# Designs tried in a protein design chat: VH-VL binders against q9nrl2r1430to1533. Part 332

Target 1, 104 residues: q9nrl2r1430to1533
Amino acid sequence: GGVHELSAFEQLVVELVRHDDSWPFLKLVSKIQVPDYYDIIKKPIALNIIREKVNKCEYKLASEFIDDIELMFSNCFEYNPRNTSEAKAGTRLQAFFHIQAQKL
Short names: E, the ipSAE of ESMFold2; O, the ipSAE of OpenDDE; V2, 0.75 times the mean of E and O plus 0.25 times the DockQ between their complexes.

## First folded at step 23 (VH-VL)

Design p9s (framework fv_erenumab; at its last fold request DockQ between E and O 0.96; V2 from the best seeds 0.87)
Fold by ESMFold2, look of step 23:
Structure p9s (fold): chain C 104 residues (1-104), chain A 121 residues (1-121), chain B 110 residues (1-110)
Amino acid sequence: as target 1 above (104 residues)
Amino acid sequence: QVQLVESGGGVVQPGRSLRLSCAASGFTFSSYAMHWVRQAPGKGLEWVAVISYAGKDKYSVDSVKGRFTISRDNSKNTLFLQMNSLRAEDTAVYYCARKPSYSRATWFDPWGQGTTVTVSS
Amino acid sequence: QSVLTQPPSVSAAPGQKVTISCSGSSSNIGNNFVSWYQQLPGTAPKLLIYENNKRPSGIPDRFSGSKSGTSTTLGITGLQTGDEADYYCATWDDSLDAYVFGGGTKLTVL
């Protein structure tokens, strides 16, 4: 809703981007690098896109923002086996996010 | 146990076609995107093309776009490279290679032993 | 003319150490996992290092990888004559939308 919530969303995204385990989530997966990705993941999302949505005030409720972040993790776990570096990074970043989301 | 074996190379004149095959064994072929990588005589490695695990999506380097078509038959565990309008600069050893389908994977393992394509008059 | 720059050759005596450098940019080495390949004479490339510094099973720990900024290094200790090969770094390039390889480094053990 208000200015304070937009600032909180922005600060959360910045903290996620700065985290050491953000590397699988900074930008969308390249279709050429991983040609199967978009056949499996139908609602792709990444931190750069979420950050743009915050900048454009596209989130009306904190739940909408949280849903996009959780979708990002869900995509990672759906696409990547649990033993991969990507999924392990997702697990750690998601845990960090849950702690930070208490600010909302 | 995991094995890739290329075939179909040979000596051809410029403008002709060749079809390369890569027989896969020892792994679930339909679970992996597959690649072609080539190496010109005395030169380094060049990525050529990739195909998605179901065969829906295909991409290739600009120098071969419109001339080479990557394809696969998952029922026969076989990868193909149809090479049309061949040029002298296409002369190389052609390797098929497997890449993990993880969202950020960038490495190839295993590689086939290669099949040689020579394009000359 | 390769996107990733490697020295053309390097040499050292048996039992010594060598490093092979590979320089790129933020769009490739800086943002993406690096792999290294050994190509023995007359053979196909073999994966040596993946995810910057990990070894597949069967690769001895005298082979190591590291990454700093936009550069990566393959380290080989206890050099053996069987290590004579061409070595390639590789990664994904975000700007080119392509897998890219270094030009290769010929290691001579003498």
Scores: ipSAE 0.776, ipTM 0.907, lowest interface PAE 0.8, mean pLDDT 93
Fold by OpenDDE, fold request of step 24:
Structure p9s (fold): chain C 104 residues (1-104), chain A 121 residues (1-121), chain B 110 residues (1-110)
Amino acid sequence: as target 1 above (104 residues)
Amino acid sequence: QVQLVESGGGVVQPGRSLRLSCAASGFTFSSYAMHWVRQAPGKGLEWVAVISYAGKDKYSVDSVKGRFTISRDNSKNTLFLQMNSLRAEDTAVYYCARKPSYSRATWFDPWGQGTTVTVSS
Amino acid sequence: QSVLTQPPSVSAAPGQKVTISCSGSSSNIGNNFVSWYQQLPGTAPKLLIYENNKRPSGIPDRFSGSKSGTSTTLGITGLQTGDEADYYCATWDDSLDAYVFGGGTKLTVL
């Protein structure tokens, strides 16, 4: 995308990372910590990966950026039951994202 | 109701082998990653190894790599630790422990009662 | 030697409050859930606190956990003789790619 759009992606990622509910999403799940995670989650992604993609200008459309963010949340909800801290954090962060994404 | 029971501990000489077992009951064993944690006499706790729910992925602490192998038989609700080339520093109570299946979980619950392994010449 | 640092021992009289500290770094306590375990003499560790401050069912509210920065604290109020045990903090370490424990704290009830 354009320079302004790229900056918007960067800013949004910064806001997501700084959010109190970002902790489940900051980095990829360790294979040692959760050795069965990648048997279930086939397209793992995290905010640090998304940030890297933004910095490398890999998102040509806002929809592509949004898709990765949604994938990140989808993975969380797929692996974690609804009553877990991870899922609850994901729910709140996703709501925040949806509001901020309206500005894109 | 959830219970883990270790067995197989004993006294062995250095260089020998020992196989520990952990019998699980009261929960869906095949749905959980399982761990071994050990505690040397009068010392703290040390994580040893983990195995995924299906038994496909295994990891262990560096000090036991190449010597210890974690495995499981889900049909028998049993976790194993094959210990080869045992050393004196492997002397410890060995606990099996269950890890909750949450993406950022870092704790174990429950723990077995432990089985004692003594390596001495 | 342990990745997480705990005081070797603490003591207090019955009915008093005690706190046990556990200090780490950004790669462990700073970024991950902390748990606490109680180990009564001659027994296996028992989960006391998980996710920094949550109690499993059956754990009385006399036990509490808190985390701030790269440190965590276990609080025990209304100390009982039966609380005499070793207490361990634990978490995941991102740098080591391993589960880590504190050195343990021996709590003596005077």
Scores: ipSAE 0.904, ipTM 0.961, lowest interface PAE 0.5, mean pLDDT 96
ESMFold2 (binder alone), look of step 23: mean pLDDT 91; pTM 0.925
OpenDDE, look of step 23: ipSAE 0.880; ipTM 0.952
ESMFold2, fold request of step 24: ipSAE 0.680, 0.772, 0.772; ipTM 0.880, 0.909, 0.907
ESMFold2 (binder alone), fold request of step 24: mean pLDDT 94, 93, 94; pTM 0.950, 0.947, 0.948
OpenDDE, fold request of step 24: ipSAE 0.903, 0.903; ipTM 0.961, 0.961

Design p9t (framework fv_erenumab; at its last look DockQ between E and O 0.93; V2 from the best seeds 0.82)
Fold by ESMFold2, look of step 23:
Structure p9t (fold): chain C 104 residues (1-104), chain A 121 residues (1-121), chain B 110 residues (1-110)
Amino acid sequence: as target 1 above (104 residues)
Amino acid sequence: QVQLVESGGGVVQPGRSLRLSCAASGFTFSSYAMHWVRQAPGKGLEWVAVISYSGKDKYSVDSVKGRFTISRDNSKNTLFLQMNSLRAEDTAVYYCARKPSYSRATWFDPWGQGTTVTVSS
Amino acid sequence: QSVLTQPPSVSAAPGQKVTISCSGSSSNIGNNYVSWYQQLPGTAPKLLIYENNKRPSGIPDRFSGSKSGTSTTLGITGLQTGDEADYYCATWDDSLDAYVFGGGTKLTVL
């Protein structure tokens, strides 16, 4: 909704992008790099897309923003086994997100 | 033990075709995307093509697009590379390689021992 | 021609150490995991380093990897004559939508 929420969404996305564990989430997975990804993950999302949606004011509720961020992590855990570097990074970044999201 | 074994290389004239095979063992072949990587004599490594674990999606580098077709038969644990309209620059050792299926994996392990393709007039 | 730039050769005596550099860009090394391969004469490439600095089982700890910005380095200590090989860095390139390899570095142990 308001100006404060949009600023908070932008600030949170910036903090997520700056986090050391953001590397699996910055851009969509390449279909050529990982040709099976989109057979398994039907609602792909990444931080660059979420950042764009914030910049275009496409989130009307904080819950919509949180849902996209949680979808991003859910996709990671669905595709990658828990012992992988990608899933471990997801776990740490998600924990960071939960702390920062209390500001919303 | 995990193994990849290529076959089907040989000496051919430009414009001819070859079909390479890669026999896989020691792992669940149908759970992995598979790749071809080549190495011209005295040169470095060049990625050529990838196929999804189901065989549904296939991609190749521009230099071979339209000429090479990657395929697989999961019931026989075999990867293929159909090479048509061969050119002198296709002369190389061809390796099949496995990549982990993780969303950001960029490395190959294992590699086959390779099969040599020589295109000469 | 190589997207990733390596020195064509390096050399050192047995027991010494060497480093092999590999330079790229933000679209490859900067944003993606790097790997290193050893290719002994007449053999297939063998994975030495994955995920920038991890060693597969069976690779001795005298092989090490690091990444900083758009560059990566393979370190080899305690050189042995059996280490004479070509060494390749590799990664994914976001702009090319392709896996890319360095041109290779020939290591000579004198």
Scores: ipSAE 0.726, ipTM 0.895, lowest interface PAE 0.9, mean pLDDT 93
Fold by OpenDDE, look of step 23:
Structure p9t (fold): chain C 104 residues (1-104), chain A 121 residues (1-121), chain B 110 residues (1-110)
Amino acid sequence: as target 1 above (104 residues)
Amino acid sequence: QVQLVESGGGVVQPGRSLRLSCAASGFTFSSYAMHWVRQAPGKGLEWVAVISYSGKDKYSVDSVKGRFTISRDNSKNTLFLQMNSLRAEDTAVYYCARKPSYSRATWFDPWGQGTTVTVSS
Amino acid sequence: QSVLTQPPSVSAAPGQKVTISCSGSSSNIGNNYVSWYQQLPGTAPKLLIYENNKRPSGIPDRFSGSKSGTSTTLGITGLQTGDEADYYCATWDDSLDAYVFGGGTKLTVL
């Protein structure tokens, strides 16, 4: 059970990273590039962090994994206006995630 | 209608100080991170410093750390650059520039006309 | 010496097409949006291209940007005498944790 779930999480993260719309989410936002980002976003997260958590077996439940992915998208939509490339990419990637997550 | 206007440049000897100002108009100044970029005579562009919307967070290029301080007064729509212990290599046109408030934005728009700082003995 | 590499100069006759290249690495152009700026003699830089290939309002469609891998290219068609200027590419560098510029390219209209 647990081993199979971990493999599923790993595979899903790989698919998310390879997606064309993953570029806003691959790594954490730089404090120098966006100085106010962490004043607004209190729980920053990115795909590289989620991947690391998967590799360390920190997700005991699928819901925990899903929550982090959703947090990642939530942060994007909180900080970026709707009409930005970041938000648009997030919308498409989240839709893709929701489809893939049904396989978990 | 969006406009940035720099001032405060001049000719000074090494070791002296200058304070640059950038007056913003035509947009909500307090909603944008602001930057200083400089250009030495006949040379390219060099990023110098950034300050967050509120002014809480500040960063600068290593070559000016400990000497330059970026600040802002949102009530006056003004950006500042305090330059101490000036060196000859600080000679440049100094531009203030606005950065869009997107998480992956990497560009500046608009730029001010620039103010010239000359450090010479 | 610049993190991003541009040719020092390019030239073409009026009405012709010119391209300006800008090469970087995976930590800058490879992973981040690229912008281009025009600097007319004695003036401040002006944004020409952002997000690799988008033009701000007021920029003619004679100006275009493209990105591939770790390089970007500015294209100018229908060259005009008023296009004579310095052009700079720019982006963010993840490894340096800083905004970076190309060395600039001087465009001469023959």
Scores: ipSAE 0.837, ipTM 0.943, lowest interface PAE 0.5, mean pLDDT 96
ESMFold2 (binder alone), look of step 23: mean pLDDT 92; pTM 0.931

